# VHH binders against q8c9a2, part 5

Target 1, 239 residues: q8c9a2
Amino acid sequence: PPEETLSLWKGEQARLKARVVDRDTEAWQRDPSFSGLQKVGGVDVSFVKGDSVRACASLVVLSYPELKVVYEDSRMVGLKAPYVSGFLAFREVPFLVELVQRLQEKEPDLMPQVVLVDGNGVLHQRGFGVACHLGVLTELPCIGVAKKLLQVDGLENNALHKEKIVLLQAGGDTFPLIGSSGTVLGMALRSHDHSTKPLYVSVGHRISLEVAVRLTHHCCRFRIPEPIRQADIRSREYI
Below, E stands for the ipSAE of ESMFold2; O stands for the ipSAE of OpenDDE; V2 stands for 0.75 times the mean of E and O plus 0.25 times the DockQ between their complexes.

## First folded at step 1 (VHH)

Design B6 (framework vhh_8emy_2)
Fold by ESMFold2-Fast, scan of step 1:
Structure B6 (fold): chain B 239 residues (1-239), chain A 124 residues (1-124)
Amino acid sequence: as target 1 above (239 residues)
Amino acid sequence: QVQLQESGGGLVQPGSSLRLSCAASGFTFSSYWMHWVRQAPGKGPEWVSSISESGSYTNYATSVKGRFSISRDNPSKTLYLQMNSLRPEDSAVYYCARDEYTYRGSDFYGMDVRGQGTQVTVSS
């Protein structure tokens, strides 16, 4: 895209970042067992093999703590914005917002109390990833869950980082991702006893990092949290 | 007609306090997030603070956290910024802004309406 468009997108991210709430806002978030949490959402976007334009966006809602799918919605989408590193949200968020709006119209009683997003939250070049973007637009608590370390603010997938991963011995073990600025951007989480590759969890909106990490772990029956895993399965099957 | 009018700025000494006000008209004030933004001479605009529709959630730039407090009075349609322990670096024109973020067929949304500003000068 032209430099003018990138400047507008950077300005948009900065303005929306001003609306991010990086602390707990709900009573269930303050409870050790998440008492009062009944509905957890997950979203994912899957691409048609060999096609950078055609994708399927999916939203699922799971019961908690059973993690049973109680709502699903998928749709084929044509990605309007070009892919640019650090601006993924401008491609995907419009369609994710539409799915949330459809849920509100069709089954308002099934609106999730929190959404797990396949992507980053505040762990981002400008502190505003796709989970932040979706959260701010929908006013839902959102958690970013990434499969790879985004190397920003001095964070590197280097030998020191790999040494810290080795020290994660059991599911639930974590270490903080501290940028060169001294900011805690997220947590590396060993999601399961049988998975040595950590997840990278960061705040999206209306949730603390501690609660985001703990809830993400409680949603993991496999390496990938069930809300995201089920959204991925639905989007891939829909294609 | 949508309008925002800031007031309360002035010349103060370091360590002093000021309370800025922003009077809103022409829209349903209680339905919008509101922001304070400042611009120092020769610098670009810097976001200072945000407040949700009901006032339940607030955010602050790191540079002002612990010193400034944002608040609002929806019945009077007024936004406030309480500034304590002022420093020379806080000298700027302060603007209030209405947040108008919507997803309606455009790739760009953001703060759409801002006032004319109020000058704050912190000088010894």
Scores: ipSAE 0.006, ipTM 0.296, lowest interface PAE 11.5, mean pLDDT 83

Design B7 (framework vhh_7aqx_2)
Fold by ESMFold2-Fast, scan of step 1:
Structure B7 (fold): chain B 239 residues (1-239), chain A 125 residues (1-125)
Amino acid sequence: as target 1 above (239 residues)
Amino acid sequence: QVQLQESGGGLVQAGGSLRLSCTTSGFTFSDYAFSWFRQAPGEEREFVGAISWSGDSTDYADSVKGRFTISRDNAKNTFYLQMNSLKTEDTAVYYCAADYGEYYKWGSPDEYDYWGQGTQVTVSS
């Protein structure tokens, strides 16, 4: 039954969650200017309009700090797992892992040092979103970047939350997303001086929240960070 | 209430010029990126041009590059498409579109927050 499948998926998320590293592991992460960071990845999955089965998964690698695309790979995919709230990763991650494996085989020198993921990391009902799942399976530092607030652990897009957004006055301004458990699950980030809708940034794997937020901000030429924006454009163009 | 209203369409001879305007209300104009799309009979909506929310970037379809120019006037809450050296194949209904923070030239029209109702441009030989 569906309930049995959900139980297995919850168990798999719990098992893999134990492997998440929510601290900096790379030398470039400790540098204020990210010295030594040369390659930033972005991934996205775009759906055929009105079709929950057919999609395009894309991986791009950008140079840093120039944010110029140096690698791209897109493929049409048939999503085999059904959409269930909180289990998006079971639909998308296998194809994202495959794109990373293809990059490793074809152009190992272009492997990204960090990947920005269109989705959540630890900001998730079970503390293990798509960015965590991808990070754990690939062992790459990963950052979750979401366009809308995932309402978990007492977080709500309510009047108080909207008041906090109004107080974000400049690009780089943030406020913490603190769950009812008292855990800091992520940060709301005003990504650019002229963009008032925040991004919701959370740790995926092998990166601290502070570094994840700072790097995400430095990748934003527009509201959406360039690695994710370029992956989205390419997946939509490929469809 | 949000509104996007196109004006400036009509009939023009090949080689002529038209300037389309899109006047907006009901949102903070400076926060939005703007695009023009067109749709000829029996075809899908095609991207024509775009301007970023900051005005620092513009993008055009290859078929109109060098002939069309998009611009914005934040003080007037209006953005424009200057169309020069018009060709019969430019005949279409032209739509203005707005999206918060950025524009997408590929993918679904559903990507955009707001759309105008369209204005007809007919280019005669």
Scores: ipSAE 0.005, ipTM 0.175, lowest interface PAE 10.4, mean pLDDT 84

Design B8 (framework vhh_7aqx_2)
Fold by ESMFold2-Fast, scan of step 1:
Structure B8 (fold): chain B 239 residues (1-239), chain A 126 residues (1-126)
Amino acid sequence: as target 1 above (239 residues)
Amino acid sequence: QVQLQESGGGLVQAGGSLRLSCTTSGRTFDEYAFSWFRQAPGEEREFVGAISGSGGYTDYADSVKGRFTISRDNAKNTFYLQMNSLKTEDTAVYYCAASEYGFRYDSLTAEEYDYWGQGTQVTVSS
């Protein structure tokens, strides 16, 4: 993209980043069993094979703790923003926001109390990933859940990191992702007893890292949390 | 399902240029997103650049922006890395990689890519 566009996007991320709340704001978040949490959302964008322009954006809402799908919405979308590393949100978030707005209009009683996002939150080149962007624009608590380690601020998927993964023995085991700046950017989480490949969890908006990790673990029947897993399945099937 | 083979590596002087090629097998070339990674001795593989399946979008590591250009030729089942203004720190084994379903580009790790070439050595002398 033009240098002017990149400057605008960096300015937009910096402006919106100032609105990120990285602490618990809801009563259910402060409860050990998440008492009062009834609906968890998941969002994902699936691309047409080999094509980063045409995609399907999906939003699902699951009951909690049963993790049963109670709402789904999928839309084919044409991604208009240029593909640029660290600016994924500018391509995807407008469509995810539209899905949330549609839910608010059609089934307001099914609005999720938190949304799990297939992507990063504060664990990002500029501390403002897709989960942060979606959270700030919708004012919903959001959690970033990535399947692969984003190598920023000195974080590397190196031998030491892989050794730490081996030490995760059971579902729920974690280790912190500490950048070269000394900041805790997220947590590596063994999501299930039968999965050795960790998830990388980071704060999106209006939730603490501790609660984000615990809730993500409680949503995992398989390696991938059910809200994200169901959104991914729906978007891929819709294509 | 796709096989990748790099070519074009070699020894070049600092400030010089070199073009790497990655030839793929199969008739689904248009469906893959492609990337280049490099690995210096004792280091992990790092991202260099990527091109989407549509060919309309490219991405580069900050260290190579303005110097390297990635392109593809669907008629030849080949994609390229044009490397200009080479520096000694560009010395590495260069790998081409392909993703069958496109890739999530806020995760620029080697694990995003489904298929890999064997690598080609690029050595930049001072």
Scores: ipSAE 0.005, ipTM 0.161, lowest interface PAE 11.5, mean pLDDT 82

Design B9 (framework vhh_8fcz_2; at its last look DockQ between E and O 0.02; V2 from the best seeds 0.00; counts 0 for: pae E 9.0 > 2, unsure alone 63.1 < 65, grease 27.1 > 24.2, placed apart)
Fold by ESMFold2-Fast, scan of step 1:
Structure B9 (fold): chain B 239 residues (1-239), chain A 125 residues (1-125)
Amino acid sequence: as target 1 above (239 residues)
Amino acid sequence: QVQLVESGGGLVQPGGSLRLSCAASGFTFSDYDMNWVRQPPGKGLEWVSGISGSGSYTTYADSVEGRFTIIRDNDKKMVYLQMTSLKTEDTAVYYCAKDSEYFGKYWSGDYFDYEGQGTQVTVSS
């Protein structure tokens, strides 16, 4: 895209970033057992093999703590915005917002109390990843969950980082991702006892990092949290 | 190199049973969740079942829950799908699939890798 378009996108991210709430806002978030949490959402976008334009966007809602799918919605989408590193949200978020709006229209009683997003939240070049963008536009608590470390603010998947991963001995073990600026951008999380590859969890909107990490861990029956995993399965199945 | 080799398919009458096997190599088997997916004639891929790396958790598609059982043997690097009460609608090529990492130019990507020929299951009278 032209330089003027990139400047406008950076401006939009900066404006919307000002609306991000990185603290707990819901009563269930303050409870050690998440009492009152009944519905957890997951979203994912899967690409047609060899095609970066055609994709399938999926939204699922799971019961909590059972993690059983109670709602699913998938649709084929044409990604109209060009891909630019750090601007993924401009491609995906409009379709994810549409799925949330469709849920509100069809089954408002099944609206999730939090959404796990396959992507980053505040752990981002400009502190405003796809999970932040979705959260701000929908006003839902959102958590960013990434499978690979985004190397920003001096964070590197280097020997020291790999040494810290080795020290994660059990499911639920974590270490903080501290940027060169001294900011805690997220947490590396070992999702369960038999998974050695960590997840990278960051705040999206209306949730604290502590609660985001703890809830993500409780959603991990498998390495990938069940809300994201089921959204991915549905989107790939729909293609 | 990751390799997944499926076997155990065949022709069976409605109400019958089959056990599918998948032999895995080229990766640390117990670190990855494993899945069975299927492709019915003329249709896209359909997820069937999943099992955690430890074997402690299993999940099933609504269409197969109560009829299929997924199990794994980490020492032998095998995953199995025990199918009972088979229906004509279960006719498909079955693939075992490994969860995958993010790849490509975006944050989102496919969570399953599957390789090999698959194994054909035909349920017909």
Scores: ipSAE 0.006, ipTM 0.317, lowest interface PAE 10.0, mean pLDDT 83
Fold by OpenDDE, look of step 2:
Structure B9 (fold): chain B 239 residues (1-239), chain A 125 residues (1-125)
Amino acid sequence: as target 1 above (239 residues)
Amino acid sequence: QVQLVESGGGLVQPGGSLRLSCAASGFTFSDYDMNWVRQPPGKGLEWVSGISGSGSYTTYADSVEGRFTIIRDNDKKMVYLQMTSLKTEDTAVYYCAKDSEYFGKYWSGDYFDYEGQGTQVTVSS
């Protein structure tokens, strides 16, 4: 895309970033068992192989703690923006917001209390990843869950990082992602006993990092948390 | 389908050298970083070394830094691990590991997956 477009996007991210809340805002977040949490959401966008324009966006809502799908919505979408690293939100988030809006209109009682997003939150080049973007626009608590380390603020997938990964011995094990600035940007999480590949959890919106990590772990029956996994499965099956 | 076939392992005395090879197929080789990982007896998998898709940069675990060298030949779809100054603690099954994308997303995380049988390296007097 033109440099002018990127500049506009950067400006938009900066504008919306000011609205990010990186602390707990919900009562259930303060409960060690999350007893007030009843519904968790997951979103995903799947792409048609060989087609750079068409994709399927999915929203699923699961019961908590049973993690049973109670709502699903998948739709084909026409992508409006190309993929650019650091600007994924402009490609996917508008469609995800629409799905959330549809749910609000059709079945407001099934609205999730938190949404897990395949992507990053504040762990981002400009501190405003897709999870932040979705969270701010929907005003839902959002968690960024990435499967790859975004190398920002001095974070690197280098030897030291890889050595830290192998020290994660059990599901629930973590180590902090601390940038060169000294800021904790997220947490590497071994999400399951049978997976050595960590997830990278970061705050999206209206949630603390601690709660984000705990909830992500509790949502994992496999390496990928169930809300995201189910959204991915359904979006892929749809196309 | 991704295939990784390791070779070159064997029995060697401390201070000796070995060169491991990995033949890769079933994917665009140059698009992925490649790794060597190893599993010592009774221990879990540990990362040893990595090389970028282009081969422009390499990384090593502290335990092997200065002793091991990872190289790749993208034309032949091969990855190598030259091991020197071998120690008894280097005894392990060595695997060639490909970085992989989850869910086929371009922005999704890459982590190493190994699918080969591995090659046994035994360092003993």
Scores: ipSAE 0.026, ipTM 0.443, lowest interface PAE 3.9, mean pLDDT 90
Fold by ESMFold2, look of step 2:
Structure B9 (fold): chain B 239 residues (1-239), chain A 125 residues (1-125)
Amino acid sequence: as target 1 above (239 residues)
Amino acid sequence: QVQLVESGGGLVQPGGSLRLSCAASGFTFSDYDMNWVRQPPGKGLEWVSGISGSGSYTTYADSVEGRFTIIRDNDKKMVYLQMTSLKTEDTAVYYCAKDSEYFGKYWSGDYFDYEGQGTQVTVSS
């Protein structure tokens, strides 16, 4: 991409990253049973196979703890911004913000109190993934939930990592994803007793890692947490 | 840490063939799906082909299906792209890419990890 565009994106990313809050900010987050949590959002961006431009962006809101879909909005989008590894959020997040804005306009009583995002939060090449980006722009608590390990900051999907995965025996079991500097970037989570392939949970915004992991686990009827799964289903119907 | 070194590019006539190679190091190669992506002149990255970690499953963009073949050798930590029936539209810098956080969601070029300089393929009379 043009050097000007990359320079602007780097500056914008750094400015937004300074606004990330990696601690609990909501009363329900401090309650052992999440009392007061009624609505959990999920977002997804699903790409057309073999196409770098065409995608569907979806937002769903589910009741909590019932995990019943109470709102959905899906839109085909064109991701025409220049390709740059590590800056995907700049291509996706404007459309996700628009979906949140549309919800505020159409059904404000259904605004979610937290959003699970298909992608990474602070577990990212520059510590600012799509979950962080969406969180700071919407001011909603956000959780990043990735299906594959992003190998950054010394994290590797090597034999040791695979051994740690084998040691996850029950749904809810975790191990920390510790970077080269000793920083905990996220948690590997066994999401369900019958799922052997973990999720990689990281903070997006306005939530602690511990709460993010616990809520993600509570949202799993399948390997993929229900808010993200329902968003993905709707996205796939459009592509 | 991660190193991907592409080679085998060059100038070829329309209808010709070319084989690209990618040498990988710095990660457990067989654990990752591998991809070829390309950047045509003045355009963004386009996904070309992917191959699963075991090599059992391959996928291709519609524009290259039937003409290109992706192959991996996990013992040598190599991935290849055999290209035949080349067209002028195939002119691009080709990059070897390691899987990223979007595995299973179809391709997003923005999230593929690539570390190489790429290799230039030019299809011209």
Scores: ipSAE 0.011, ipTM 0.206, lowest interface PAE 9.0, mean pLDDT 83
ESMFold2 (binder alone), look of step 2: mean pLDDT 79; pTM 0.814

Design C1 (framework vhh_ozoralizumab_d1)
Fold by ESMFold2-Fast, scan of step 1:
Structure C1 (fold): chain B 239 residues (1-239), chain A 124 residues (1-124)
Amino acid sequence: as target 1 above (239 residues)
Amino acid sequence: EVQLVESGGGLVQPGGSLRLSCAASGFTFSSYWMYWVRQAPGKGLEWVSEISTGGSYTKYPDSVKGRFTISRDNAKNTLYLQMNSLRPEDTAVYYCAKGLPYFYGSWDYSFDYRGQGTLVTVSS
């Protein structure tokens, strides 16, 4: 993209970043067992192999704590924005927001109380990843869940990091991701007893990091949290 | 069917105030970002304000910042624009627009739908 477009995108990220709330806002978030939480959403975008333009965006809503799919919506989308590192949200978020709007119009009673996003939240080059972007635009609590460590603010997937991963012995074990600035950007989470590869959880919007990590863990029947896993399965099958 | 009906325009002297309203129907109003845009006689469309779904986020261009205030009442499906310290250059047809600020589109002011508009004339 032209330098002017990148400058506008950076400005837009900075503008919306000011709206991110990194604390609990809902009563169910303050309960140890998440009493009052009934619906958890998941979103994913799957690409057609060999095609950077055509993709499928999916939104699912699961009952909680049963994690049974109660709503699904998938659609083929043309990704109009080019892929640029740190600006992934400009490609995907427009379509994810559209899916949330469609849900609100078709089945408002099935609106999720929180959305798990396959991507980063505040753990981002400019502190504003796709989960933050989606959260601010929809005003829904959002959690970023990434499968790989985003190496920002001095965080590196180096020998020390890998040593810390080895110390995660059971599902639910965590360690903080502390940037060179001293800021806690997220948590590495061993999501399941049978998976040694951690998830990287960060705040998207209207949720604390502690609650985001605990809820992500409770949604993991496998390595990948069920809301994200079901969205991924449906987007891939739709293609 | 999506409908947006603007009202509240009229003739006002420089320095005066007007409050515009937009009645929305045919869609879940509380789920969409809303905008006010205007078109001066013989000119193109100009963005004048935007507001998030819950009203917690608003934005204005420098030309109206501090003078105009956008707000919404989701229970009434109504969007408002309070215009203070009006200037002759504010003379335009004002449109209520339904849109999701896709960040690719937000910098180019793309909208899903707009109403028929309400005329604001600032003249002595």
Scores: ipSAE 0.000, ipTM 0.162, lowest interface PAE 12.6, mean pLDDT 83

Design C10 (framework vhh_8fcz_2)
Fold by ESMFold2-Fast, scan of step 1:
Structure C10 (fold): chain B 239 residues (1-239), chain A 124 residues (1-124)
Amino acid sequence: as target 1 above (239 residues)
Amino acid sequence: QVQLVESGGGLVQPGGSLRLSCAASGFTFSSYWMNWVRQPPGKGLEWVSGISGSGGYTTYADSVEGRFTIIRDNDKKMVYLQMTSLKTEDTAVYYCAKDLYPFGSLWYSAFDYEGQGTQVTVSS
């Protein structure tokens, strides 16, 4: 029954959420220039136009700091789990994990040191979004990067929020997303001088929010970070 | 062939303590999260606690947080559940469960249970 399934999914999220590490674990994360960072991954799932069931999942690995694609993999997928708000990861993460496992199998030397995920991390109604889910399952540092504000814990895309966006004057400018509980859930980031629409960055796994925001900014040649942008291009072209 | 053998259950008074043990074989023990799950009489399975392959991370259901402690010994291929302050609501068959994949499972049946379970009865 559907209530039993939701209870299992909540239990799974609670179990896996307890595994989330929201601090820096790697030496390169503590370096101002990310010295030692050589490989950055990006993942994306693109839906077939007009179809919420059929999609394409893609994973890319980029060199850092050049942001050149050194690995790509895509596959058509059927999203079989029922759609329920706040449980998107149960539909998508199995396929993203499979792509990471295929990379480890084929080209272990190209495994990314961090993965940028098109979606949310801890900025989530249960504190456990797709970037957290992928991170704990793969044990890779992960960053959630969302294009729209997820309105949870009192966060609203209201007039006050829009006023804060106006104050983001240059690429790299940020403001914190503070829930009604007083928790900092993520950061709004102006990703580029020519992009006025912010990104919403949150911790996925094994990275601090400060490093997540800073690395996301350094990956932005356009509004969308290159690891995610390249994954999106591959998934859309594969469809 | 994967084998999980639970032991340590029994009858205990409310407020008492028990230590459950699980002996694992047939897989690379240190590569998998190990879990305890339980099934109360007439109810479905409930996840209780988990421990990472290295033992560096532990997790607990809200209902047992602060009362139960999960421990593992990779050299002996054992996982344990130390239970204290037991309540009548803790009465269940307890199963040792391996994660389905080294990186975890993404299905709602996330655990590979092949143990026979051990009965814990908390009653006065």
Scores: ipSAE 0.007, ipTM 0.160, lowest interface PAE 10.6, mean pLDDT 83

Design C11 (framework vhh_8fcz_2)
Fold by ESMFold2-Fast, scan of step 1:
Structure C11 (fold): chain B 239 residues (1-239), chain A 124 residues (1-124)
Amino acid sequence: as target 1 above (239 residues)
Amino acid sequence: QVQLVESGGGLVQPGGSLRLSCAASGFTFSYYGMNWVRQPPGKGLEWVSGISWNSGSITYADSVEGRFTIIRDNDKKMVYLQMTSLKTEDTAVYYCARGYTIFGVSYPYYMDVEGQGTQVTVSS
């Protein structure tokens, strides 16, 4: 993109970032068993091999705590904005917002109370990842769940980091991701007893990091939390 | 099916006031954020103001901050734009647009429906 477009994107990101709430806002979030939580959403975007424009965006809603799919929607999308590191949200978020909008029109009773996003929240080069962007646009609590460590603010996938991963012995074990600034950007979470590769969980919007991590763990029947796993399956099957 | 009907525009002198109204139908109004956007003569669309579904989040373009106030009434399915201290630069067709949140530069990506618009002319 031209420099003026990047400047506009930076300005938009800064304005929306100011609206991020990194605290619990819902009664179910304050309950140890998440009493009152009935519906959890998941979103994912799958890219078509060899095509820079074509992707499939998917949204699923799962019952909680059963984690049964009660709603699904997939759409082929044209990614109009070019990929620029730190600005992935400008490519994907419009289509994710559209899927949430369609759900609200078709099945408002199935609106999720929280959405797990395959990507980062505040753990991001500019402190405003896809999960933050989706959250502030939809006004839904959102959690960022990444499969790989984003190396920002001095965080590195180095020997010390790998040693901390070895100390995660059971599903539910965590350690904090503390940037060079002293900010807690997220948590590394061993999501399952059968998986040694951690997830990197960060706040998107209207949820605390503690609740985000705990809920992500409770959604994991496998390494990848079920809302994201089901969205990914639907996206890939639709292509 | 989705309809947005704007009204309240007119001719006003610089420094004057107008209240624009937007009546929504064909969708569950209380589920959506609402926006005002405008198109000055010979220019593209410019986002003006937005309000979230529950009025918990309200923002304005820098050019209108402190002069315009956006209000919604979910029971009546209405969104309003109270304009004060009007300037000749505010001359435009004003549109009501459905969206999830408040936008400046991202307007084209997030606004679904624009009505017919209402003309505001600020001149002496």
Scores: ipSAE 0.000, ipTM 0.225, lowest interface PAE 12.2, mean pLDDT 82

Design C12 (framework vhh_ozoralizumab_d1)
Fold by ESMFold2-Fast, scan of step 1:
Structure C12 (fold): chain B 239 residues (1-239), chain A 124 residues (1-124)
Amino acid sequence: as target 1 above (239 residues)
Amino acid sequence: EVQLVESGGGLVQPGGSLRLSCAASGFTFSDYYMYWVRQAPGKGLEWVSEISSSGSLIKYPDSVKGRFTISRDNAKNTLYLQMNSLRPEDTAVYYCAKSPYWQLYTGLSYFDYRGQGTLVTVSS
């Protein structure tokens, strides 16, 4: 992208970052069993094989705790923004916001109480990843769930990090991702007994890190949490 | 090369009407949010209207709401602004502007290109 556009994107991330709330705001979040949580959302963007421009964006809503799909919406989209590390949100968020707006118009009673996003939240170069961006624009609680460690603020996929992964023995085991600044940016989570590759969970908006990690684990029947897994399946099948 | 060419400005009396047009080229017009923004003499840029890529989402500030109507013709790559009940304070250079790569996010600071503008003077 042009340098002018990149500067604009950085300014926009800084402005919206001020609106991020990294604490629990809902009664169900404060309950040990998530009493009152009935609907969990998941979003994903899948690319047409061999085509980085044409993609399918999907939003699903699952019942909780059953994790049964109760709403699905998929849309073919042309991704206009180029991929630039740290600016993924400018490529995907416009379409994800549109899916949320369509849900609000068509089935407002099925609006999710929280959305799991395939990407990072505050664990980001500028502390404002795709899950933060979606959360701030929609005012929905959002959780970032990444499949790979984003190496920011001194975090590295080094020998020490790999040693910590080995110590994750069972599904639900975690360790904190502490930046050089001393800030806890997220948690590495072993999502399943049969998966040794951790997920990297970080706050998006209107949820605490503790609740975000605990809920993400409870949504995992496999390595990938069901809201994200179902969104991925639906977007791939729609293509 | 992105080009936006505004036309339709002129001198009108208070209470009059004008229709502005913006001819777009060099990009896929139907994929972008479009804006009208204005700048009065000696003042900063003021957002006047926005319209989504399909034309289904439209927004105005209170200063022009009910008086101005934005529309677009994606087949002709043209953006319009119908201005009714014009007031002396509407005197400004009016610019057509496009969003950066975003399709759904809106805001004055997010246009990445604007035209040369067309002058609207409201005076008796």
Scores: ipSAE 0.000, ipTM 0.168, lowest interface PAE 12.2, mean pLDDT 84

